VHH binders against o75319. Designs and how they scored, part 48

Target 1, 181 residues: o75319
Amino acid sequence: GNHIPERWKDYLPVGQRMPGTRFIAFKVPLQKSFEKKLAPEECFSPLDLFNKIREQNEELGLIIDLTYTQRYYKPEDLPETVPYLKIFTVGHQVPDDETIFKFKHAVNGFLKENKDNDKLIGVHCTHGLNRTGYLICRYLIDVEGVRPDDAIELFNRCRGHCLERQNYIEDLQNGPIRKNW
Short names: E, the ipSAE of ESMFold2; O, the ipSAE of OpenDDE; V2, 0.75 times the mean of E and O plus 0.25 times the DockQ between their complexes.

## First folded at step 3 (VHH)

Design s18 (framework vhh_4orz_3)
Fold by ESMFold2-Fast, scan of step 3:
Structure s18 (fold): chain B 181 residues (1-181), chain A 121 residues (1-121)
Amino acid sequence: as target 1 above (181 residues)
Amino acid sequence: EVQLVESGGGLVQAGGSLRLFCAASGRTFSSYAMAWLRQAPGKRREWVALITSGGKTDYADSVKDRFTISRDNAKNTVSLQMNSLKPEDTAIYFCAAKPGYTYLSTHYDYWGQGTQVTVSS
């Protein structure tokens, strides 16, 4: 089925880059086959993603896709110059330590290889909110030493939408630091 | 590898301006992100502004549109122009350097000694 994800239209396509970081969050791009169900101003294809990021005077260097599906777009829909990493992440539950480790490893590797440029790490799940916000905030808290409340506030402000899942928020605020790279 | 020395701090009246300078010595300055952080009495150190090796700038919301960070790679300097200063801007201001991009004080490779800024009401 070529069905638009539930509530997908309720969210801004792309947030702002999070100041002091290389992160930018967005909702899942939808390939052209979905456009028949969308008004022109609702369309958000892979091409639209790159256009919106360029409009902010930013450039993507990596996309991390946290969705548990491949039906919305294919890596082949992205420019060849932008690496794509899939981390299958189940929604609703707090991501497990293995998923957190994979995300941290990818981010650290990108930063080490891109120290001489300003390219961004684009992160998305279906809505670019809960799984996306959790893993970005978890990185900031565990690796960068940001206070949980500050990380969450920064993400919410830059994404333009607040984290919705209380179990994710509770884990970020009160959960243990996962000491991994 | 990099040593940082701040200057330009002082006492100023609310609404006034100050320009802080950070002089860097050593190799690889041009490949480092440069940041200004501040610490007010009784508070944690907070990030204020950052400029990348490519010249991209970021600011904390509290100083956005009032402060401007710039760098001169030929002279190995970074500066912070502070306009419309408020009493709440009173703090010790630190210059810091790091490969890549991060705003955390604990993760910067190199730090200056700090320069005191006092804004009177």
Scores: ipSAE 0.185, ipTM 0.586, lowest interface PAE 4.5, mean pLDDT 87
Fold by OpenDDE, second read of step 4:
Structure s18 (fold): chain B 181 residues (1-181), chain A 121 residues (1-121)
Amino acid sequence: as target 1 above (181 residues)
Amino acid sequence: EVQLVESGGGLVQAGGSLRLFCAASGRTFSSYAMAWLRQAPGKRREWVALITSGGKTDYADSVKDRFTISRDNAKNTVSLQMNSLKPEDTAIYFCAAKPGYTYLSTHYDYWGQGTQVTVSS
């Protein structure tokens, strides 16, 4: 159905580009069928996403959707010029190695193919916070060699909300490095 | 703003060793990725080594297994141990810093003034 996700309205729709990276995080955009359940100022559609990105003088080059459902919007709602990747990611638990690998592979592929531009990798889950933050930070830590606390701080600052899940934070800070290939 | 100051350069014979140091100002050193670059006379500046905020290292092929980059966050320093030096290593060596989130980026925000390394044959 078109039930608004719990607490979805509590989060900023779009974060800021993470300096030194190609990442930007946002909450899940909702297709038009959800609008009747929202105040106009609460609406955040795929179109709104792109408008907000443009307002930041940025451009999306890839969208990675980490939600575990397909009910929020359709890939057809996105411009054809922006590739869409679905990585079904279960909430509340640390993503498995396969999920982490898929994410890393997608990011690395994008970076390899987009060396000549500055387009962003847009990542979202439901709230664009916990799963999103974990995987972005996991990438920064494992692939970029960033200190875990710095990665977390950077994400939190840019997203405008802090990672909430202690198991994610703990895994990022003290968990093992996951394979990159 | 971060200030970088290189030291340790000098004249050394081929096959010899030299250790460069870079001192960084500020209290956010641990959040920066640090790199060494060099520029030989008449040549373009080239990347030599990098160490991320988390301590991950990478090297140019030309210096791999000879050079070692390390950092001391307590002292706000990054060093470059150069062994088995060759005349081809002669250059001005620059310390560079970037906000600690970019391993893949080729851009650096802060630069030292450089230190001369000369390797005689």
Scores: ipSAE 0.075, ipTM 0.555, lowest interface PAE 2.9, mean pLDDT 92

Design s19 (framework vhh_4orz_3; at its last look DockQ between E and O 0.04; V2 from the best seeds 0.00; counts 0 for: pae E 10.1 > 2, placed apart)
Fold by ESMFold2-Fast, scan of step 3:
Structure s19 (fold): chain B 181 residues (1-181), chain A 121 residues (1-121)
Amino acid sequence: as target 1 above (181 residues)
Amino acid sequence: EVQLVESGGGLVQAGGSLRLFCAASGFTFSSYAMAWLRQAPGKRREWVALITSGGKTDYADSVKDRFTISRDNAKNTVSLQMNSLKPEDTAIYFCAAKPGYTYFSTHYDYWGQGTQVTVSS
């Protein structure tokens, strides 16, 4: 079998909704086939994700999956009422402009279609931290004009873990605003 | 023409309460998120509270558990109940609106002119 992602158990399954935004970040859910390698308290399936979101009195309206694989779970594992978007994003390197603009387009489209509700945009990579935090913060900085340090602090606090990759942090703090495709 | 008109400001002693109102016109109120921001003398404008089109509320840490934001879509009104007021709450309070589909607190489409709140020691 399937191997649990490295350090996956080190991270909280789901963060808190980021106040003033529609974003909530989490680590990758693992389909039922992974549960044979996990203790009951370690399980975090797609169903567990939705249960934890409900426990916060929130509702998920879109999932953006940033992993560069589909081995952890399939869209079919999600409720059919929640749209799923895959943006294949390689780890370690700062996401390229095309990836950034795909993310921005997906977020803007969701917000326009959901102006009459409070449903959240759920974003995850493997750990729900570096690629996830980068793209959320990049959106807040470029589209909403948030100061980089404020965006990073807000994400870190709500995720319950600090962004780890120095190249991501440095690009957010000192890199250019990505305005166009 | 879009208008946001604040009312309810005034002078109050520390520990007292005030309720601010904002009457909106000229846009589809129910589709907009509504916010209160404040600006104290010599300070930058700071966000205080937000209520989304669906009724979800967010508060700045400095006012959490003391202030309550609410809206009445039938009357196109947003209100801010301020309890346990402190001298540090002295500021001009602004009502602001943004489309419900644009979520973040730093960019607002429409602003009121503000209402003064003064809290005496």
Scores: ipSAE 0.196, ipTM 0.578, lowest interface PAE 4.2, mean pLDDT 89
Fold by OpenDDE, second read of step 4:
Structure s19 (fold): chain B 181 residues (1-181), chain A 121 residues (1-121)
Amino acid sequence: as target 1 above (181 residues)
Amino acid sequence: EVQLVESGGGLVQAGGSLRLFCAASGFTFSSYAMAWLRQAPGKRREWVALITSGGKTDYADSVKDRFTISRDNAKNTVSLQMNSLKPEDTAIYFCAAKPGYTYFSTHYDYWGQGTQVTVSS
């Protein structure tokens, strides 16, 4: 259905680019059919996403959608020039190794193909916070060698909201490194 | 005031060893990836080694298995152990700090003044 996700309005629509990375996190944009249930200032469509990214003088090169549904918007709502990748990711639980690998592989592929530009990897789940934050941090920790606390702090600061799920935080801080290839 | 101060350079015979140090101040050291670069006379500055905020290391092919980069966050220092030195390693060695912790950035925020390393044949 077209119900607004719980607490969706509570989160900033788009974060900031994570310094030193190509990542930017945002909450799920909602297609036009949701607008009737939102105040004008609450609306956040795929078009709005791109406008906000442009306002930051950035450009999206890839969108990774971690939501576990397809009801929020369609890939066709995105510009044809921006690749869209769906990685169905269950909420509230630490992503499995396959999901983590898929995410890492997608990021690595993008970086290899986009060495000549500065386009961003846009990542979102429903709120663009927990699943999104975990996978970005997991990448930074496992692949980039970032200290877990630094990765978490960096993401939280740039997203404008802190990771909320203790199991995610605990896994990032103390969990094992997952395979990178 | 941000400072990176290199030390430990000098003259050494081929096959010998040196240990370079870089003392950092004026920024949150533990949140930066640190790197060593070098510039030989008449050549471009080249990347030598990198260590991320989490301690992951990487090396140029030319120095792999000979050089070791390490860091001490408690002392705000990064070091470069150089073994089996070759005349080709002769250069000014620079300490540099990368923004954002990671390998993504190709730029460095801060640079040291450099320390001369000379390897005689």
Scores: ipSAE 0.218, ipTM 0.640, lowest interface PAE 2.2, mean pLDDT 93
Fold by ESMFold2, look of step 5:
Structure s19 (fold): chain B 181 residues (1-181), chain A 121 residues (1-121)
Amino acid sequence: as target 1 above (181 residues)
Amino acid sequence: EVQLVESGGGLVQAGGSLRLFCAASGFTFSSYAMAWLRQAPGKRREWVALITSGGKTDYADSVKDRFTISRDNAKNTVSLQMNSLKPEDTAIYFCAAKPGYTYFSTHYDYWGQGTQVTVSS
């Protein structure tokens, strides 16, 4: 039943806050039912997520969940009330323009509502790497005007792992210019 | 009229220190994020440091632990303390402002004219 996602143990649970942005990336937290198949030091629960964010002297103001499934945890498992948004994002292919627009809209809405604080947008997919890295970089490129290679380098450094999917990297570097609205 | 006026630039030996100041007027300073950017000869302008309206700071990796940004909302100033300066820090340094809710945007509403920093060997 509660299979640990492939290679999930190989990734750092939570990255570092990305300088000059409001983003922090992490892998999917796993609810308690998954812990039977994990050593104590391998566990990364919703509670662990919030503890690790607090240890960095940061606070989450929004969680954007990019997974295409609802089996890993429920928003009710979060230890604190925090806005939560699921954007179903199919893996292995470059997200379509509607998905990219939903992500941009969510980020812009957060920034407007949170202009007077310094809370972070937490973004995750299953591993907190490929879909997460793509959409964060797509936002930085299209909305913030960051050069593709600079966005990718910033994400990779702060996540602690490099983007793996070549089709994502190619689209970020050489893909079409996209509308933001 | 909105103004951002930089000062404190100059010539300094490698390993030395400078403090830059930016005086702001004509807008609600406390609601803006403030940034320092720099442009070296023959290079594109690059981000150096940011301080949010709430006082949280971010730095480019090339200057982290050597530079410190701070703000004084009572005096409408932002400053950049620059320690352990290197020749590669030589540039025109610009003060810039953007609204807090557009934090991720590269659009800055207001820019200063810049102050020259020259670090000699």
Scores: ipSAE 0.006, ipTM 0.365, lowest interface PAE 10.1, mean pLDDT 87
ESMFold2 (binder alone), look of step 5: mean pLDDT 87; pTM 0.880
OpenDDE, look of step 5: ipSAE 0.020; ipTM 0.487

Design s2 (framework vhh_4orz_3; at its last look DockQ between E and O 0.01; V2 from the best seeds 0.00; counts 0 for: pae E 15.9 > 2, placed apart)
Fold by ESMFold2-Fast, scan of step 3:
Structure s2 (fold): chain B 181 residues (1-181), chain A 121 residues (1-121)
Amino acid sequence: as target 1 above (181 residues)
Amino acid sequence: EVQLVESGGGLVQAGGSLRLFCAASGRTFSSYAMAWLRQAPGKRREWVALITSGGKTDYADSVKDRFTISRDNAKNTVSLQMNSLKPEDTAIYFCAAKPGYTWFSTHYDYWGQGTQVTVSS
């Protein structure tokens, strides 16, 4: 339905780009039908997302939507020039290896196609925190060789909120590296 | 494929400035992300600054607002302007390069040999 996600208002709409990476994280944008339940300063539509990214002198080249629903906004609400990828993920569970590999493949494909520009990969789940932070950190650890604590600290600082799910943090710190074939 | 050679290192007093240069060979320079990393005695190598092929820059918190990275694609050169130098900036400074796929700060395909910077106080 048109109910605002629980605690959605508690989170900053958009984080800062993570230095040394092409990643920027944000909470789920809400289409216009949700605005009846929001004060003007609480609104965060797809258009608001792009305005906030431009305010940081950044440009989105890809959106990866990790939510398990299409109810919050439609791909048609985004500019036609920005690719949209849906990866269905369930909250509370550490994403499975198939989901992790799908995310890595999407990121690697974008980077190869966009080597001559500075466009960003925008990643969001409902709050832009746990699933989003997990997959970004997992990519940095497994593909870029970042130390787990450094990846988590970088994400937390740039998102403006710390990863909350202890099972996600535990997997990042002590779990196995997920290699492709 | 690029080959990197650093220059401009030396001795400077605290509060002073130095400018480091990195000369790169090869036609692919303009498509590479370029970085400076440093290694102090007894410490691990740490990332200092990065500049992408598009000119976007990132800096480590310890050097932010004191150091400026820039590139000149016509001359195949990257420079690091270091201002307000501190004794803690004493290190061997390395130029590094990677394809513009990611800007990530610690893993590079090509490295220079390093240039010594010593800040006295």
Scores: ipSAE 0.365, ipTM 0.688, lowest interface PAE 2.9, mean pLDDT 88
Fold by ESMFold2, look of step 5:
Structure s2 (fold): chain B 181 residues (1-181), chain A 121 residues (1-121)
Amino acid sequence: as target 1 above (181 residues)
Amino acid sequence: EVQLVESGGGLVQAGGSLRLFCAASGRTFSSYAMAWLRQAPGKRREWVALITSGGKTDYADSVKDRFTISRDNAKNTVSLQMNSLKPEDTAIYFCAAKPGYTWFSTHYDYWGQGTQVTVSS
C-alpha cells in the first residue's frame, strides 16, 4: 500500500522559516517506494527535504513527525545527525492536552540544547498544514504570548497555505490558554 | 562482548590519502547507523561522516567531497576513505554506532577507542 495521501500533491513541499521562531513546516516526505505513483516534478523525498532546507541556508536540528502512521518514510532514511521525534496526533479533532504538552516539552528541550546555534525544528503531519499549524500556533500563543491571529497569519504566510480546519482555527482564536508545559 | 575497533591510522603527507577501518564484533551492526567522529588536541569531538543502516551517507562540510564512508554488512565493518588530506584533519578518529531508529542523532551507544591520523605539511 503505497497510496499517495489524499491531496498531498496540492501542497508546497516545504515552507519558509517562521521569522522570530525556530520553526519550519513541511508536508510528509515520501520514501522511494511511493515515487512509482508520482511524476518526477511531484516527488518529495527525505533527501529532497534536506536539499530544500539547505537551499534556504538553514539546517534542521530536530524533526517532529505528527503523523499516526510509519508508512511514509523510515527514520533510517533521515541523516542520523538530525534527531527525530514521533508525536502521534489524531487529525480529526483539536489535539488533546497530552499531545500539546508533548509538543511543548519537545520544543523547549530543543531550545535549551540548541541555544548556541540557529538550527530549526522541522514539523510535519501528512500535509504540513492543519495539525502542524495548530501545534506550532498553540506553542507560540501559550509559551511565547503571541496573539492568536498573529500566530495564524505568520504560519499561513510562511507555510504558503492557509490553515483549513475551522475547529482548529476557532480553538486557537477563542479557546483557553493552555498552561501545560 | 561488544567492541568497535578502528585501524588504518598513521602519518601521511598533506595531499595524501588514508583509509580507516572499523571492525565490529560481539553483535551484528547491520541495523545500526555507523559514524566516524574525530577529536583534535584541545578541541571538542566533532562529527565527520555517517552511514545509515540503509546505506545513505552524510558528511560534515569540512570533509565533503574528500572523504567517503562505506560499510560492508557481511563483514560487519565500516570504512572511511580520506583523500586530499590537510594538516587540520589531524585528530584521533573514532568509530561509533547507534540504533537505526533514534530520537536524537548525536547519541551513540557504542564507541571505539580511536585511531590516530597525523597529516604533516
Scores: ipSAE 0.000, ipTM 0.125, lowest interface PAE 15.9, mean pLDDT 86
Fold by OpenDDE, second read of step 4:
Structure s2 (fold): chain B 181 residues (1-181), chain A 121 residues (1-121)
Amino acid sequence: as target 1 above (181 residues)
Amino acid sequence: EVQLVESGGGLVQAGGSLRLFCAASGRTFSSYAMAWLRQAPGKRREWVALITSGGKTDYADSVKDRFTISRDNAKNTVSLQMNSLKPEDTAIYFCAAKPGYTWFSTHYDYWGQGTQVTVSS
């Protein structure tokens, strides 16, 4: 149905670009049908997402949707110029190797095709925090060679919220490196 | 702000070895990807090696298997072990720090003054 996700209102709608990366994290935008259940200032639609990104003088080049549902918004709600990728990712669990690989592959593909611009990879799950943070950090650690604590700190600072799931944090800090190809 | 100071440069014969050091000021050294670049007379500055905050390394093809970049976060130092040196390796070598931890950034926030490496034939 059109119920607002639990604690969705508690999170900033859009984070900041992660310096030195092409990543930006945000919470899931909600299609118009959800607006009747929200105060005007709480509304965050696909249109609002793009407006907020523009306000940061940035441009989205790709949206990776990690939610495990399609009820929040439709790809048709997005500009045709911005590719949309769905990676169904189960919440609360460390993403499996296939999910991690899909994410890495998508990011690498984007970077390869967008060398001539500075467009961002927008990543979101429901809250744009745990699944989102894990996969971004996992990429930074496995592919970019970033120290795990630095990756986590960078994400937390830029998202404006800290990763909450201990299993994610533990896996990032002490878990094995996953395949990059 | 991070200050970078290179050392270890000098004159060496072809086939010889040299180890460069870069000392960084501040407590944020471990957050930066560190690189060595070099500039030979009359040539453009070129990238030589990089090491991420997590210790992942990369090298220019021209120095691969001869040079080794390493870092010591406890001492805030990055080093470049140069083996099998060639006259073509003669250049001023610069230490630099990348912003944002990753490969994504193409610019360096901080530069050392450089150290001269001369390889005689």
Scores: ipSAE 0.027, ipTM 0.443, lowest interface PAE 3.7, mean pLDDT 92
ESMFold2 (binder alone), look of step 5: mean pLDDT 82; pTM 0.841
OpenDDE, look of step 5: ipSAE 0.020; ipTM 0.367

Design s20 (framework vhh_4orz_3)
Fold by ESMFold2-Fast, scan of step 3:
Structure s20 (fold): chain B 181 residues (1-181), chain A 121 residues (1-121)
Amino acid sequence: as target 1 above (181 residues)
Amino acid sequence: EVQLVESGGGLVQAGGSLRLFCAASGFTFSDYAMAWLRQAPGKRREWVALITSGGKTDYADSVKDRFTISRDNAKNTVSLQMNSLKPEDTAIYFCAAKPGYRYFSTHYDYWGQGTQVTVSS
């Protein structure tokens, strides 16, 4: 049957809301067809995602899916009230400027439309770590003026796992600020 | 015309309490996150507390459990209740506003002029 993503079980399903931001990071939810290869305590479906967010007394207002596949779950598995945005990103390489621009545009649009509430932007890739952490930190550095090391520390602490890819970390610390139109 | 006007600063003895107020005008207050930052003599400005447009609060570790930020959208005010004050809390305290919800930054859209807080040992 369907293969569980490599190392997916090694990561906490959902992190904590990043204080001072609207971001919450998580690993990719897996639709019911994957559950035959999972113990009950390992299951993390789209429904499980929303239950875990509610358990934190939080509410999702947007999901940004950074995976390069549509294999893991369908947008139809999500509540109709929560917008879903797909940004196809390849793993292992630093996201290109166009991808960074799309992410920033989506975040800025959400924040403008949600000034009167505290709804969260949920961001995930396969593990909710490298691509997810990179784009969230890139936003905080470029748009919010956060120091790179502070952004990375905040993400790591709230996600419960540290960014692993050195090329991502180096780009955040020493790379150029990406301008958006 | 946008204004943020702080009040409530003063001299207080260590272990004492003080409440700061910030009155906002000239913008849609309820759409903005409100923050308090402070600057001690000879030091850089640092963030203290933030309250979002929806009412969620965040605090710097140095003031957590001692300070409480709150807002009153009907009166366009934000306040900071400071308890168990220490000499290290001596600073000019600034009210600042930014749209939506943002992390630590010197990129606030609007700033007050500041109010002096002096904590004697």
Scores: ipSAE 0.012, ipTM 0.380, lowest interface PAE 8.1, mean pLDDT 89

Design s21 (framework vhh_etentamig_d1)
Fold by ESMFold2-Fast, scan of step 3:
Structure s21 (fold): chain B 181 residues (1-181), chain A 122 residues (1-122)
Amino acid sequence: as target 1 above (181 residues)
Amino acid sequence: EVQLLESGGGLVQPGGSLRLSCAASGFTFSSYAMSWVRQAPGKGPEWVSGISGSGGKTYYADSVKGRFTISRDNSKNTLYLQMNSLRAEDTAVYYCAAKPGYTYFSTHFDYRGQGTLVTVSS
């Protein structure tokens, strides 16, 4: 329903661009119907998202929504000029290889189409932390050859919050590289 | 088809400077983010620095920040790395690398040159 997600208020709305990448992570924006349950300073609508990214002198070129629901906001609440991609991921579980593959292809497709600009790939789950951080770090490790601990440290620093789920961290550090191209 | 040709490496004393160049051909240079990656003897590759296609954004590994400067001249299809205050630990083969977009922290590139050796020794 219109209940705010558990612990959603505990997280910063939007992180910083991860330097050397096109990624920026944020928590799920909440459409106007949720604002009755939020103080003005707690509101984070789709409009607020774009305003905060613009305040960082950045521009979104793609939003990847990793939530398993469509109740928080609709694609219609986003500017028509920004592509929206939904990848349904279940929380608490390490994303499966098919989900990882979809994420990698979406990112690679965006980068090929956007060689001539500096637009960002915005990635979010409910808190913009565990599923979001896992998939971004998995991309950096598997596709970009970044060392796992370096990828995790970069994400944590730029998001402003550390990855919380130990099973996600363990998979990133010690799990297999997913070469399912 | 695609070629990346590094030059400018050599022997230098600690505290010295070197300027590396990378001449690119076979692709639209200004459309590619470029990186410098180094590999020290007996070690794996280490990302050093990256620059956007336009040259507007630059990124550095903590180990070289404040000492190295990456730049590019898109009119000459050339990437540069100005290395100052060199240390023995900077001794490595330096590779020029190209990758679509701005994902710079990579040791896995679409294109990589043959490398240029930098030796910092007293």
Scores: ipSAE 0.000, ipTM 0.230, lowest interface PAE 12.3, mean pLDDT 86

Design s22 (framework vhh_6fv0_2)
Fold by ESMFold2-Fast, scan of step 3:
Order: C-alpha cells, then sequence, then structure tokens
Structure s22 (fold): chain B 181 residues (1-181), chain A 122 residues (1-122)
C-alpha cells in the first residue's frame, strides 16, 4: 500500500551538512501520490528535497537510498544530474557487513570522482535517522578514524534528532571496526 | 540464468571510433542501471559510464565526456557504448555490468560480462 510510514511526520525533512564531511541526511521523500494523505505543510517530495538543499546553499551529487522498499518514490523523480544508489537495508537490526561494505565503497567512489567539487552525499532511510545515522557514523569511525562519540554527536546535531536504536548506538560505541572493505 | 555478453571491440588508430554492444538476458533489463567499466593491463577496474533503467539519465567519467555516448534499447535488452576520438589511454578490456539504481564510480555489481578488448595503436 501507499501508507505514510509510521512516525514519518515526527521528523524534520532535511538535516544540515555534517561539517568536515560530504554527508547530509534526510527522511524519505514521498512522491506526489502520497500528498492526498498529507497537509500542504507536511509534503516532502523529491522536488521539495532539492529545494531545501538549495536553500542551504548546498548541491547533491549522490543519493543513497537505504529503504527496503521502492514504493516511496521512483529514481526517475530525481533530477538527471544526480545519481541514485539503492542499498536494500533491513530496519531494526544493525546493518550486516555486506551492507556496510557497499555503503563504504559507494562513498569512497563518490569522493574519488568528486575531488574537484563540493557536492554532497545525501543519505536516507525511512526517517533518515537510525539506518542512515548508523552507516554514516560507521563510515566516519572505520574509514576516517573519528571517535565514536564524536561521530554520533556530529550526526545528532546536524540531523536535528538523536539516534534512537540502542543496538545501533551500542555497536558504534563498543563494536569492532569493520575491515570488510 | 543471468548473462551479459559484450561485443564490438577491436583495433583502431588514435582518433578512430568503435561501437560496443552488450546483450543481456535472464533478468528484467529495464529495472537495472547498466554500466560500462574498463580495465587496462596491470591497472585496476575503472568506471566509464552509467545509464539508468529507463535510459533517461546518463553519466560519464570526466576523461570520456563529449567522446563517448552510452545508450540502451530495452525492447532488445541491449546496451551500447559509442566511442569517438579514441586515445591510447582508452585501450582496455571493456565490461558491461548491472545493479539497481544509477550511480557512477562503482566497480561492484550484481552482474558482470566477460568483456571485449579495445586496442588503440598506430
Amino acid sequence: as target 1 above (181 residues)
Amino acid sequence: QVQLQESGGGLVQPGGSLRLSCAASGFTFSSYAMYWVRQAPEKGLEWVSTISGSGGKTYYKDSVKGRFTVSRDNAKNTLYLQMNSLKPEDAAQYYCAAKPGYTYFSTHFDYRGQGTQVTVSS
């Protein structure tokens, strides 16, 4: 069905760029067919996403979609200038090593091909919080050598919402560095 | 059973042209972004071009922009790469590959072909 995701309205549409990185996090955009179930001020379409990014004087160079569904919007709803990567990531459980590897590889590849610009990597799951925050923080910890607490604080501050899932937080703080990339 | 089969490689002089083809079977072709990647001897795999499932979005490595054109025919399950103004640095084994979405820069794919050799020499 075309049901609005549970608690989707509880979250800010788009966070702010995480300083010192190319990351920006947001909740899933919803295509126009969902607007019948939303008040005008609640709408957050793919077009709305790009308008909000532009309002921050930022530009998206890549979208990484971590949802385990394709029902919310179609890649074709995105501008022709912005590549889109789907990494099917199951909610509730800590992302597996294969998912972590795919995310790291995508980020590293984007950074290598975008050395001469300042375009952002936009990352979202359903709420742009738990799976999104985990994978961004995991990248910062494992690849960039950021302290776990610093990565989590930076994400929370810039997203405008704190990571909620204790198993994700516990893995980031006390789990091993993933060497599978 | 998924299969990707490249063809159209060969020997050309610098400044020449080649058209590569990739015949796909065993999956829903129009639902997958298609990729051209290449590997020169003793070098790593390098991304060249991406085309979205619908064909509406195309992306290119900076060094091939304006010289290479990617296209697809979803009715024929075929991917193409038109290569113009070929340079010695373009010499490589060229592979077609597939995964969901339409990113550039990736060298990790759900499906990959056997490749077709492109040689540029005078």
Scores: ipSAE 0.012, ipTM 0.411, lowest interface PAE 8.7, mean pLDDT 88

